# Designs tried in a protein design chat: VHH binders against q9lnl0. Part 12

Target 1, 290 residues: q9lnl0
Amino acid sequence: QLRHGFYEGTCPPAESIVGRVVFNHWDRNRTVTAALLRMQFHDCVVKGCDASLLIDPTTERPSEKSVGRNAGVRGFEIIDEAKKELELVCPKTVSCADIVTIATRDSIALAGGPKFKVRTGRRDGLRSNPSDVKLLGPTVSVATSIKAFKSIGFNVSTMVALIGGGHTVGVAHCSLFQDRIKDPKMDSKLRAKLKKSCRGPNDPSVFMDQNTPFRVDNEIYRQMIQQRAILRIDDNLIRDGSTRSIVSDFAYNNKLFKESFAEAMQKMGEIGVLTGDSGEIRTNCRAFNN

## First folded at step 4 (VHH; framework vhh_podentamig1)

Design a29
Fold by ESMFold2-Fast, scan of step 4:
Parts: structure tokens; C-alpha cells; sequence
Structure a29 (fold): chain B 290 residues (1-290), chain A 117 residues (1-117)
């Protein structure tokens, strides 16, 4: 079972070690929060928070990393560093899945987002299949998003907090929002800026939050109201009657957003978790034991 | 619009080789994973081979005999089938694998492979 203080008796420094590793990486590179948010979301919505995303592919055995949607996931070295230190202090005790959850939680706080506790006791999965990967695309409708999130136990308000909140930091590559650049409903000054930014080679990227790209705050919802959302999936939230009022609530109440996002992140970190005797405690987060 | 068009099927004797081709259009070819599936009469459709960025996957029944490859410049994938057996007789489908929620994979119409004397 997941509980607060799971490692108090077995590895008392577990959370402080993860927090220190995350801080050291974040202090040198503010994009760490975006990296870890994407990592946790891509892990948790695919067969649960079991660290299946961390498994490296081989030429004969693809993994979730083999899917193009996961090619941009980064920060694996942060998880590796935390795991290496934890294995020295507390061998075969702290799961990679717990490290991902703790690291993401701490990176949110570092970026000015909410501070919150997480339950731990996750175990690592024994599978990583590309065919299991189903993720929200950048252009999906609100109806599709509601159905997807409902299938994993989330209501509409939690969905809006996760979609928007996850996009308060990080970048989108130009290939993912060509439909927005062509959309006359997009803010005209931003649209012109994006057309210029996207003229370069190698699929350039832009910040999803144009004003506070390194802070976990409600600014993304304010941008949605101003027709400044970069991705269609975000823009759709302000245009649809089922989500519009929630976007407005978050845009004008940062405290409500932070509380809702914290609750959403806690719930996301508990999707389909393995506990007790299920799964394993990997010694290397990138490979199954034995 | 998205299209996948298979070619290269036909009647062939046991022990011979065939190369299947799949031409893709209407999307960014290099952004997708591709697979070859087959369906024999009265049987379930099964994965034969898949190609991802940096890895390939083969069904046990064809491993060592079939090779999947891609040519991003030609927007095409290929299945080189060697040492064909009567049990390889099936309609072969090309698929582009999309990993977006609510999306289904794109499928071609299929190309018939018959291994018989």
C-alpha cells in the first residue's frame, strides 16, 4: 500500500537525497521541472506509475522510449543519479517509480509551484511495450481529453489543472502547432512572432508559457483567455463550454490553481501503481533485474 | 489525407523470396513507427514485423527469415521475405502506428501473398 513516510524505517534519507539531486540539476538548468513533469505524466498514464518509461530499448526489444512521442523525454540522468546514491545508502529499497514521483514533486516546488506531500511505496514494472503508449496529442478535442482522463479516474477540473499546469513550463516544437500558426483566432502579434520563430531548421521550439516559461503558476490560463495558447489542446480548453469556466477560475485565482494542481499531481502519481509483492525494486532504473 | 499503399505481393513457390513495399503519404513519414501485419483466412490478424527509431521487432515465426526496413527519403517501408513457407500465405497489411489517445493506426488495404506450388 502507498503511505506517507513509507521509507521512514527502511531508508530515512530517501526523500532528502532525491531532493538534493533534483535541486543541484535544477539550480544549473531551470528546464528540469518541465523535463520531470513530462517524464512523470508519460510514465503514469501508460500502465501506471511503474517507471516503465525508464527502460532502455534494445535492437530486438523496443520499449516505450522507442515511440516518437517519447523521443523528447529527458532527465533520465537525474533519476539515475538519485538511484545510484540511494543504492549506496539503502540497497534494493527505493523504487525508480518513487524517485520519479518525489523528483517531480520537488521540481514543481523549486519552480514556484505548490509544495505538497506524496505517498510512496511504488514498485517498478516488469514491462515496457511501445504498443501500450497512448498519450494526449497536441490537437485533441476537449471531448477526447475528457474521455481519456475519465478512463483513468479524473474529473474535468483535474484534467484542466493537469493539461494547463503541465504546460506552465517547457517548450513545444514548431511541427506540433502548425495548425495554431494558421489559425486566425490566435493572438495576431503572437502568431506573427511564432511564424518568424518557426522559419529555422531542425524544428525549432518555443516556450508554451510565453510570459513565465520557468514558473509553475497560473499564467498559462491567463494566456488561454488572451488567445495566446501555443498548442491546440490548450486553446481548446478556453473555447469549450465544459472547461471554459474552470480556465477562468484558474486564470484569476492562482491559489486555487496551485491547490488544484497539487491535488491533481498527487492523484496522477498514484495511477495504477504496483505495491507489496508486485513488480520489483530495480537496481538500475533503465533495465529490468536479471 | 493519410494513405498507405502496399505492393509486391503475389504467388510464389516455397523457398523463394518476395519483397513487399508500403508507400506512405499525407503525413510526416519519419515521425511514425511502422509495422507489417498479416491475416490468414479464418485467423486473427497478427504482427509480423515492426520498425521504430533505433529498434526492430519480429514475430518468432519469421525471425531470421524476414527483414523490415525503412527509407525516409522515399517515404516507404519494406518487408524482405526469404525462405517462404506455405504457412506464410496471408493478406499482408502495412500500418502506421499513432500513439495519440483516441487515435487509431492507419492501415493499408493489404496485399496478398500466396506460397504454393
Amino acid sequence: as target 1 above (290 residues)
Amino acid sequence: EVQLVESGGGLVQPGRSLTLSCAASGFTFSSYAYGWYRQAPGKQRELVAAIYTGSTLYADSVKGRFTISRDNAKNSIYLQMNSLRPEDTALYYCAAELYDWGSEDYWGQGTQVTVSS
Scores: ipSAE 0.015, ipTM 0.438, lowest interface PAE 6.8, mean pLDDT 89

Design a3
Fold by ESMFold2-Fast, scan of step 4:
Structure a3 (fold): chain B 290 residues (1-290), chain A 117 residues (1-117)
Amino acid sequence: as target 1 above (290 residues)
Amino acid sequence: EVQLVESGGGLVQPGRSLTLSCAASGFTFSSYAYGWYRQAPGKQRELVAAIYGGSTWYADSVKGRFTISRDNAKNSIYLQMNSLRPEDTALYYCAAELYDWGSEDYWGQGTQVTVSS
């Protein structure tokens, strides 16, 4: 079972080592928070938070990295560095799955988001199959999102906190929001700006949160209210009767958003976890032990 | 209705270059991730390059030699293959991968790339 202080007796410096590695990467590149949020979500919604996403494909065996939907996932070197240091002080003790959860939590706090505790004791999965990868795209409807999140045990409020909260930081490439640029309901000044930015070659990117692109705060929900959401999936949240009031609540109460997002992230990190004797403790996060 | 049309395969000598093209129609081009897969005789299909928006991924075997790109105006995906090796010989497939829950992926017919002297 997951518990607070799981590593107190077996690897007391575990969380501090992960936190230092994450800080060093974040200090040089503020986009680390967006990268780790995406990594944890893509890991946890596919067969649980078991670090299956981290497995490299081989010529004999594809992995979850072998699908286009995971092309944008980055930050694997951060997990590798934390694992390398942990193996030196506490061999075969700290799972890659726990490192992902701790790293994401610490990166949220660094970006001004909530500070919260996580339970640990995850073990690493023994499978990583392309066919298991099922994710939400940038244009998906609220009804589809509600059904997807319900299937993994999440209510509508938690869904709104995760979709919006995950987009408080990070960028979207122009190819992912062409439907928004064509939408007359989008804020006209922003739409004109995006038309100019997106006419260039090489699929340029824009910040999903136009005002506070490196802070985990409620500004994304304020942008939704102002018809300034970059992605259709975010814009849909303010337009749908099932989610509109939740967007409004978060937009006007940053403390409520941070508390809800912290709780949502704690629940996200506990989806389908392997504990006890299930799975393994990998020596290399990118490869199964045998 | 959904169609992926591949072109650009052929026979080339080691060290040369080829560009593969994949033209997509029948769906919203920008909503998909795109991948180039290859399959050599006796081996499983392997993803060698992928693109989602402006993010790209490459298999270690091709990193630094292959480049994937997209042209949204032409609804096309390209694979620029440089410094080709005999080991790159395979049938190359273009794939369009939906993100939406319950959606299925679409595949092209494949184009043969043979690297031989």
Scores: ipSAE 0.131, ipTM 0.578, lowest interface PAE 5.8, mean pLDDT 89

Design a30
Fold by ESMFold2-Fast, scan of step 4:
Structure a30 (fold): chain B 290 residues (1-290), chain A 117 residues (1-117)
Amino acid sequence: as target 1 above (290 residues)
Amino acid sequence: EVQLVESGGGLVQPGRSLTLSCAASGFTFSSYAYGWYRQAPGKQRELVAAIYGDSTLYADSVKGRFTISRDNAKNSIYLQMNSLRPEDTALYYCAAELYDWGSEDYWGQGTQVTVSS
């Protein structure tokens, strides 16, 4: 069972150790929040929050890291460092899956997002297969997105909070939004700016939130309303009748967005979790035990 | 019709180089992640290299020897293979990895690379 204070008796410093490691990385590189948000989402929507994403491929077996969609996931060294410190203090006690959830939560707060509690007690998965990796891309329709999120227990409002909240920090490479640059409905000044930024041969990146690229806030929804969304999936949210009012609510009420995003992140961190005697407690987050 | 067509394979001696090309048609090229996979007889298909935006991923066995790149204007993906070894002998596949939930990835038919003295 997941509960608050799961490690109170078995590893009292667990959350403080994770928080310190995350802060040290974030203090040196503000993009850590975007990295950890992507990591947790890619882990949780694929067979549940069981740290299956963290498994390195070997010559004998591929892993979820073996698909191109996960080539951009980063921050594994942050999880490794937290795990190494935790193993010194509390051997074989704190799961990699819990470290991912705690680290992501703390990185959100550091970036000015909501502060919230998470339940812990996750155990690590025994499977990491490339064929299990099914993710939402930058061009999907709202209808496709709604069906995908509904299949994992999320309503439309929670979906809008997760998509926007996940994109209010971080970058998108030019190859992912060529359809938007060609779209005359995009804000004309931004479209001109992006055409210039994207002329380079090395697939340059741009901030998804042009105004507050390192803050977890509601600015991404304001960008959507202004026809300044970088990704098609974000632009679709303001244009579709089933999501338009939710985008507006978040754009004009940062407190509501933060509360909704916190609740959404709590729910996301509890998708398909292994507890009790299921799974294992890895000693190395990148490899199954023996 | 979505198609991925590999080319550039062949027989080469150890220590030599080959460049594989993958030409994509029938879909929006720039919206996809791309990978090179290989399969030797009797073995599982394994990832060699992948590219998504500016990010690249390489199998440990090829790091420092192989380079994946893309040319969006030519709708093409490349794999530059340097310092080839007999262990690199395999059928090489290009894949376009559809990010869309519930969708299938697209695969080419493969191109043979044989490294032999």
Scores: ipSAE 0.024, ipTM 0.509, lowest interface PAE 6.7, mean pLDDT 88

Design a31
Fold by ESMFold2-Fast, scan of step 4:
Structure a31 (fold): chain B 290 residues (1-290), chain A 117 residues (1-117)
Amino acid sequence: as target 1 above (290 residues)
Amino acid sequence: EVQLVESGGGLVQPGRSLTLSCAASGFTFSSYAYGWYRQAPGKQRELVAAIYGGDTLYADSVKGRFTISRDNAKNSIYLQMNSLRPEDTALYYCAAELYDWGSEDYWGQGTQVTVSS
């Protein structure tokens, strides 16, 4: 079972070690929060939060890293560093899946987002198959997003908190929002700026939150209201009757957004978890035990 | 109708280069991740290289030798294969990877690459 303080008796410094490692990386590079948010979401929506995403492929065994959809996932070295320190003080005790969840939570707080507790006790999965990887793209309709999130146990309000909240930090490559640049409903000054920024080769990137790109706050929802959303999936949230009022609520109440995002992140971190005697405690987050 | 068409395969001597091309049609090209996969007889299909936006991914066996690129204006992706080895011999597939829940990835028919003297 997941519980608060799972490691208090078996590895008392577990959360502080993870938090220190995350802080050291974040202090040098503010994009760590965006990286870890993406990592946790990509892990949790594929067969649950079991660290299957962390497994490296081998010549005989492909993994979830063996699909293009995961090409942009980064920050694995942060998880490795935390695991290495934890194995030194508490051998075979703290799962990679718990490290991902704790690291993501701490990175949100560092970026000015909500501070919240997470339950721990996850165990690491024994599978990592390319065919299991199913994700939402940047252009999906609200109806498609609602069906996808419902299939993993999330209501509409939680979906809006996760989609928008996850995009408060991080970048999007120009190829992913060409439909927005061509949309006359997009803010005209931003549209002109993006047309210029996207002219170069090599598919350059832009911040998804144009005003506070390194802060987890409600600004992304204000951008949606102002017709300044970079991705179609974000713009769709303000235009659809099922989600519009929720976007407005978050845009005008940062405290409500932070509380909702914290609750959504807690719930996301608990999708399909393995506990008790299921799975394993990996000694190397990138490889299954024997 | 979604279609991916590979070209550029063939017989080549070890140490030489080949460029594979994949032309995409029937969908919004820029919205997808694209990958090159290969399958040799008796082996599992494996990822060779992938591209999603500006991010690229390579199998360890080809890193430093192969380069994936895209041309959004031409709705095409490419795989530049340098310093080819006999073990690179395989049927090479282009794939467009959908993100939509419940959607299928699209695959090309494959193009044969044979590296032999």
Scores: ipSAE 0.385, ipTM 0.725, lowest interface PAE 3.1, mean pLDDT 90

Design a32
Fold by ESMFold2-Fast, scan of step 4:
Structure a32 (fold): chain B 290 residues (1-290), chain A 117 residues (1-117)
Amino acid sequence: as target 1 above (290 residues)
Amino acid sequence: EVQLVESGGGLVQPGRSLTLSCAASGFTFSSYAYGWYRQAPGKQRELVAAIYGGYTLYADSVKGRFTISRDNAKNSIYLQMNSLRPEDTALYYCAAELYDWGSEDYWGQGTQVTVSS
């Protein structure tokens, strides 16, 4: 069972250790929040929050990391460092899946987002299969997104909070938004700027939030309203009748956004979790126990 | 501007071989992972084989018979199909998967493979 204070009796410093490790990395590199948000989302929506994403491929076996959509996931060394310290203090006790959830929560708070509590007690999965990776692309329709999120128990408002909240920090590579650059409905000055930025070699990246790229705040929704969303999936939220009013609510009420995003992140961290005797407690987050 | 162009399909008898080719243009070839998918009439599109850097993945139905490879110098992906069976009959698609989050796959137009006597 997931509960608050799961490690109070077995590893009392668990959350403090994770928080310190995350702070040390974030203090050196503000992009850590974007990295960990992406990591948790990609882990949780693929067979549940079981840290299957963390498994390294071997010469004999690919893993979820082998999929192109996961090639840009980063921050694994942060999880490794937290796990190494936790294994010294509390051997075979704290799951990698719980470390990812705690680390992501703390990184959101560091970036000015909401502060919230998470339940713990996750166990680590026994499979990491490239063919299990199913993720929404940057151009999907609102109808497709609603159906996908509904299939994992999320309503429309929670979906809007997660899509926008996940994109208020971080970057997108130019190859992901060529359809937006060609869209005359995009803000003309931003469109011209992106055409210049994307002219370069090696698939350059741009901030998804052009104004506050390192803060977890409601600015991404304001950009949607102003026709400045970088990705089509974000732009679609302001254009569709089923999501338009929610985008407006978040754009003009940062407190409402933060409350909704915190609740959405709590729910996301609890998708398809393994508890009790299911799964394992890995000793190394990048490899199954032997 | 981004294009994937498949070739090498055709009609072939059971037990024979075909090599499919996919030529990519309009982007940095080495920045992508590549896959071959197929779709038979009335069925969902399914992954046949994929190459992610140094790793390869195969559907159970084709393991030991099909081999995926890439040639970065020629911006091309290949699917060597041995011991073809009637159930391999499908439209075969080359796809390029972006290495970053939120990407859509780029798809070719498809090439028909028909395995019949």
Scores: ipSAE 0.005, ipTM 0.254, lowest interface PAE 10.8, mean pLDDT 87

Design a33
Fold by ESMFold2-Fast, scan of step 4:
Structure a33 (fold): chain B 290 residues (1-290), chain A 117 residues (1-117)
Amino acid sequence: as target 1 above (290 residues)
Amino acid sequence: EVQLVESGGGLVQPGRSLTLSCAASGFTFSSYAYGWYRQAPGKQRELVAAIYGGTTLYADSVKGRFTISRDNAKNSIYLQMNSLRPEDTALYYCAAELYDWGSEDYWGQGTQVTVSS
């Protein structure tokens, strides 16, 4: 079972080691929070939070990294560094799945988001199959999102906290929001700016949160209200009757957003976890032990 | 209704180049991620290259030799294959990968690439 302080007896410095590694990377690069949020979401919604996402493909064995949907996931070297340090002080003790959860939590706090505790005791999965990777895209409807989140046990409010909260930091490439640029309902000044920014080669990126791109705060919801959401999936939240009031609640109450996002992240980190004798404790987060 | 049509395969000599094209129809092209996969007889299907937004991904065996690109105006993706080797011989598939949970990816019929002297 997952519990608070799982490593207190077996690896007392576990969380502090992960925290220092995350801080060192974040101090050099503020985009680390966006990277780790994406990593945890992509891991947890695909067969549970079992670090299956971290497995490198081989010529004989493809992995979740073998599908293009995961091409944008980054930050694996942060998890590797934390694991390397943990193996030196506490061999074969701390799972890669727990490292991802702790690292993501700490990166949220560094970016001004909520501070919260997580339960630990996850074990690493023994499977990483390309066919298992199914994720929500940037253009999906609210109805599709509600059905998807309900299928993994999340209500509408938690869904709005996760979709919007996950987009408070990070970038979107121009090819993923062409439908928004052509939408006359988008804020006209922002739309004109994006049309200019998205001309030219190399599929440039823009910040999803135009005002506080490196802070985990409620600004993204305020931008949804102002018709300034970059991705269709975010814009849909303010346009749909089932989610509109929740967007407004978060937009006007940052404390409520932070509390809801913390709870949502705790719940997300506990999807389909392996505990006890299930799975394994990898020695290398990128490879199965055998 | 959803259709992916590959073209550009064939027999080519080692060291030469070949360009594969994939034309997509029946859905909103810009909303999908695209990949090129290949499968040689008796082997598992493997990802060769993928493109999602501004990000590209390549198998280690093709890095520096192959380039994936997309043309949203033509609803097409391309795989430029340079310095071809006999071990690149395989049936090459174009895939449009859905983001939606519970949805299926769309695959083309495949196009044969044979690299032989």
Scores: ipSAE 0.013, ipTM 0.434, lowest interface PAE 8.2, mean pLDDT 87

Design a34
Fold by ESMFold2-Fast, scan of step 4:
Structure a34 (fold): chain B 290 residues (1-290), chain A 117 residues (1-117)
Amino acid sequence: as target 1 above (290 residues)
Amino acid sequence: EVQLVESGGGLVQPGRSLTLSCAASGFTFSSYAYGWYRQAPGKQRELVAAIYGGRTLYADSVKGRFTISRDNAKNSIYLQMNSLRPEDTALYYCAAELYDWGSEDYWGQGTQVTVSS
């Protein structure tokens, strides 16, 4: 049911409108790509890419936004703006779930990552429960990550592309990598720099990619090889026999990384999607229609 | 042996303050999001405050009055509750939200907070 050009007959400007809204936000704030990558991943791995993450809690109904794991998710106003404009030109036509996928794709391209097409035709979910939210933490082993990604249909290569690719942009707070600062296997010069940066109160943050923090490129894999990965989950990828060769392949071939990441993002956006008569087309991405 | 142990609850007059503490043991502290939840009689359990890394989240009903914090050296999470109202009366739970696939979140036993004259 997902297809390329799903909205060509029903809302021809759909992707152009989303792209313009995303560009306007990204132009003012380059961290938008990191925000949207996190949003799409947190949505898609929890009951599928159905925009369940976007639902605001009410006094009677908590939502996925109500859990600590989602405290760092941001960029909801970008999705709102795109939806508001789309409802004016094409009422009740473009799903919030499709907007998230299109917006994330466009933000990757803006940050120098791959340009790729996505299939559309997603419908919005009717459920957003805190108890459904299960995500990978920053210290998990490769074995745990492989098991998790396999459970949602992803092989090891796709997993390496998504974990590393998702960390090519964005920040990590110091409390999430104290185990790395204490690890003598970490690059000693970087470790000394991080010890200094993390001395302050208020849990400061650092870029996960120390060299190209606003670009979606293979630099994060080069840093893994140089023992400069900020998060344990990233460092584990170069140390484990199941993933080491894939990290090396991406580190030495940016074209291969971009192709693999594009394929991985296409597949990510198609997890557990609702199509046809399932779900709904929300008029407000933050609330169910009824 | 994973444990979350809450303390600091009690009976308090409206307008007063309480600090709840949650001591975590048996796992890697930094890998988890931590939250304070509450459940009043006859109501659903609701999120009061959450912390993951340097980011915090607060329920609208407690914004500006409650502050969540962590102490990594003590493996502990705190909830500073100021300007308490009768509506804040509830059993307060500490939760460590496990990110691993198929694993369950860890919950404490709860600590009672009663705000009454």
Scores: ipSAE 0.013, ipTM 0.493, lowest interface PAE 7.4, mean pLDDT 88

Design a35
Fold by ESMFold2-Fast, scan of step 4:
Structure a35 (fold): chain B 290 residues (1-290), chain A 117 residues (1-117)
Amino acid sequence: as target 1 above (290 residues)
Amino acid sequence: EVQLVESGGGLVQPGRSLTLSCAASGFTFSSYAYGWYRQAPGKQRELVAAIYGSDTLYADSVKGRFTISRDNAKNSIYLQMNSLRPEDTALYYCAAELYDWGSEDYWGQGTQVTVSS
């Protein structure tokens, strides 16, 4: 079972070590929060929070990293560094899955988001299959999103907190929002700016939150209300009757957003977890023990 | 409805280069991740390179030799293959990958690349 203080007796410095490693990376590069949010979401919604995403492919065995949908996931070296330090102090004790959850939580707080506790005791998975990777794309309808999140136990309010909250930091490449640039409903000044920015070679990226791109706050919901959402999936939230009032609530109440996002992140981090004797404690987050 | 058409394969000497192209139609090109996969006789298909937006992913065996790119105006992706080796001989497939729960990926018919003296 997951519990608070799981490592109190077995590895007392576990969370402080992870937090220090995350801070050192974040201090040098503010995009770490966006990277870790994406990593945890892509891990947890695919067969549970079992660090299956971290497994490197081999010539004989592909992994979740072998799928184009995961091409943009980054920050693996942060998890590796934390694991290396933890193995030195507390051998074979702290799971890679717990490191991902703790690291993501700490990176949210560093970026001005909510501070919250997480339960630990996850164990690492023994599978990483490309065929298991199913995610939401940038253009999906609200109806599709509601059905997807319901299938993993989340209600509409939690879905809005996770979709929008996950996009308060980070970038989107121009190729992912050409439908928005062509949409006359997009804020005209932003649309003109993006048309110019997206003419560059190599598919340049833009911040999803145009005002506070490095802060976990409610600004993305304010951007939605102003017709300034970069991705269609975000714009759809303000246009659909099922989600519009929730977007408005978050846009005008940052404290409510932060509380809801913290609860959503706690719940997401507990999807399909392995505990007790299931799975393993990897010694290298990128490879199964045997 | 969705079509992926590969081109650019052929017979080439070791150390030479080839560029594969994949033209996509029947859907919103920018909404998909795209990959190049290959399959040698008797082996499973394996990912060679993938692109989503401008983020790229490469198999270890081709890193530094192959480059994947996209042209959104032409609804196409490309695989630039440099310093080809006999071990690169395979049928190369273009794939468009769907993100939605319960959706399937789309595959092209494949184009043969043979690296031989």
Scores: ipSAE 0.070, ipTM 0.556, lowest interface PAE 6.6, mean pLDDT 89

Design a36
Fold by ESMFold2-Fast, scan of step 4:
Structure a36 (fold): chain B 290 residues (1-290), chain A 117 residues (1-117)
Amino acid sequence: as target 1 above (290 residues)
Amino acid sequence: EVQLVESGGGLVQPGRSLTLSCAASGFTFSSYAYGWYRQAPGKQRELVAAIYSGDTLYADSVKGRFTISRDNAKNSIYLQMNSLRPEDTALYYCAAELYDWGSEDYWGQGTQVTVSS
């Protein structure tokens, strides 16, 4: 079972080691928080938080990394470094799945988001299949999002916290929001700015939060209210009757947003976890123990 | 209707290059990730390269030799294949992959690439 302090007897420095590795990477590059949020979400919604996303494909064995939807996931070297240090101190003890959860939690706090505890005791999965990868895209409707999040146990409020909260940091490439640039409902000054930014070759990127792109805070919800959401999936949240009031609540109350986001992230990290003697403790997060 | 149409396949000698093209129609091009897959007779279909927005992924067997790109103005995906080897011989498929829970992916009919002397 998952519990607080799972490693207190078997690897007392586990969380501090992960936290130090994450801080060192974040201190050099503020985009680490966006990278780890994306990594944890893509791992947890596909067969649970079992680090299946981390498995490298081979010619004979494709993996979740083998699908286009995961081409943008990054930060694997952060997980590798934490695992390497943990294996030196506590061999075969701390799962890659727990490292992902702890690292993401710590990166949120570093970016000014909520500080919260996570339960640990996850074990690593023995499967990573391309056919299991099903993720929400940048243009999906609120109805589609509600159905998807409900299927993994999330209510509408936690869904709004996760979709918006996950987009408080990070970038979107211009190819993901061409529909927004053509939408007259988008703030006209921002639309003109984005048309200019997206003129070049090589699919340029823009910050999803135009005001506080490196902080996990409620500013993205205020941007939604101002018709300044970059992605259609975010814009849809302010326009749909099922979510509009929740967006407003978060936009006016950063404390409420942070509390809701922390709860949502705790719940996200506990989807479909393997515990006890299920799965394994990998020695290399990118490969099964065989 | 939704269509992916591959072109550019053919017979080439080892060490040569080919460019495969995939023309997409009938849907919003920017809403999809795109991949090139291949299948040789008697083998499983494998991912060769994928592109999601500006980010790319390559199979170990083709990394450094193949390049995937997209042209949003033309609704097209390309696979530039350099330094071709006999083991690259396969039917190559273009795929458009939805990000939605329970959505199905779209596949082209495939284009044959044969590398022999």
Scores: ipSAE 0.000, ipTM 0.280, lowest interface PAE 11.9, mean pLDDT 87

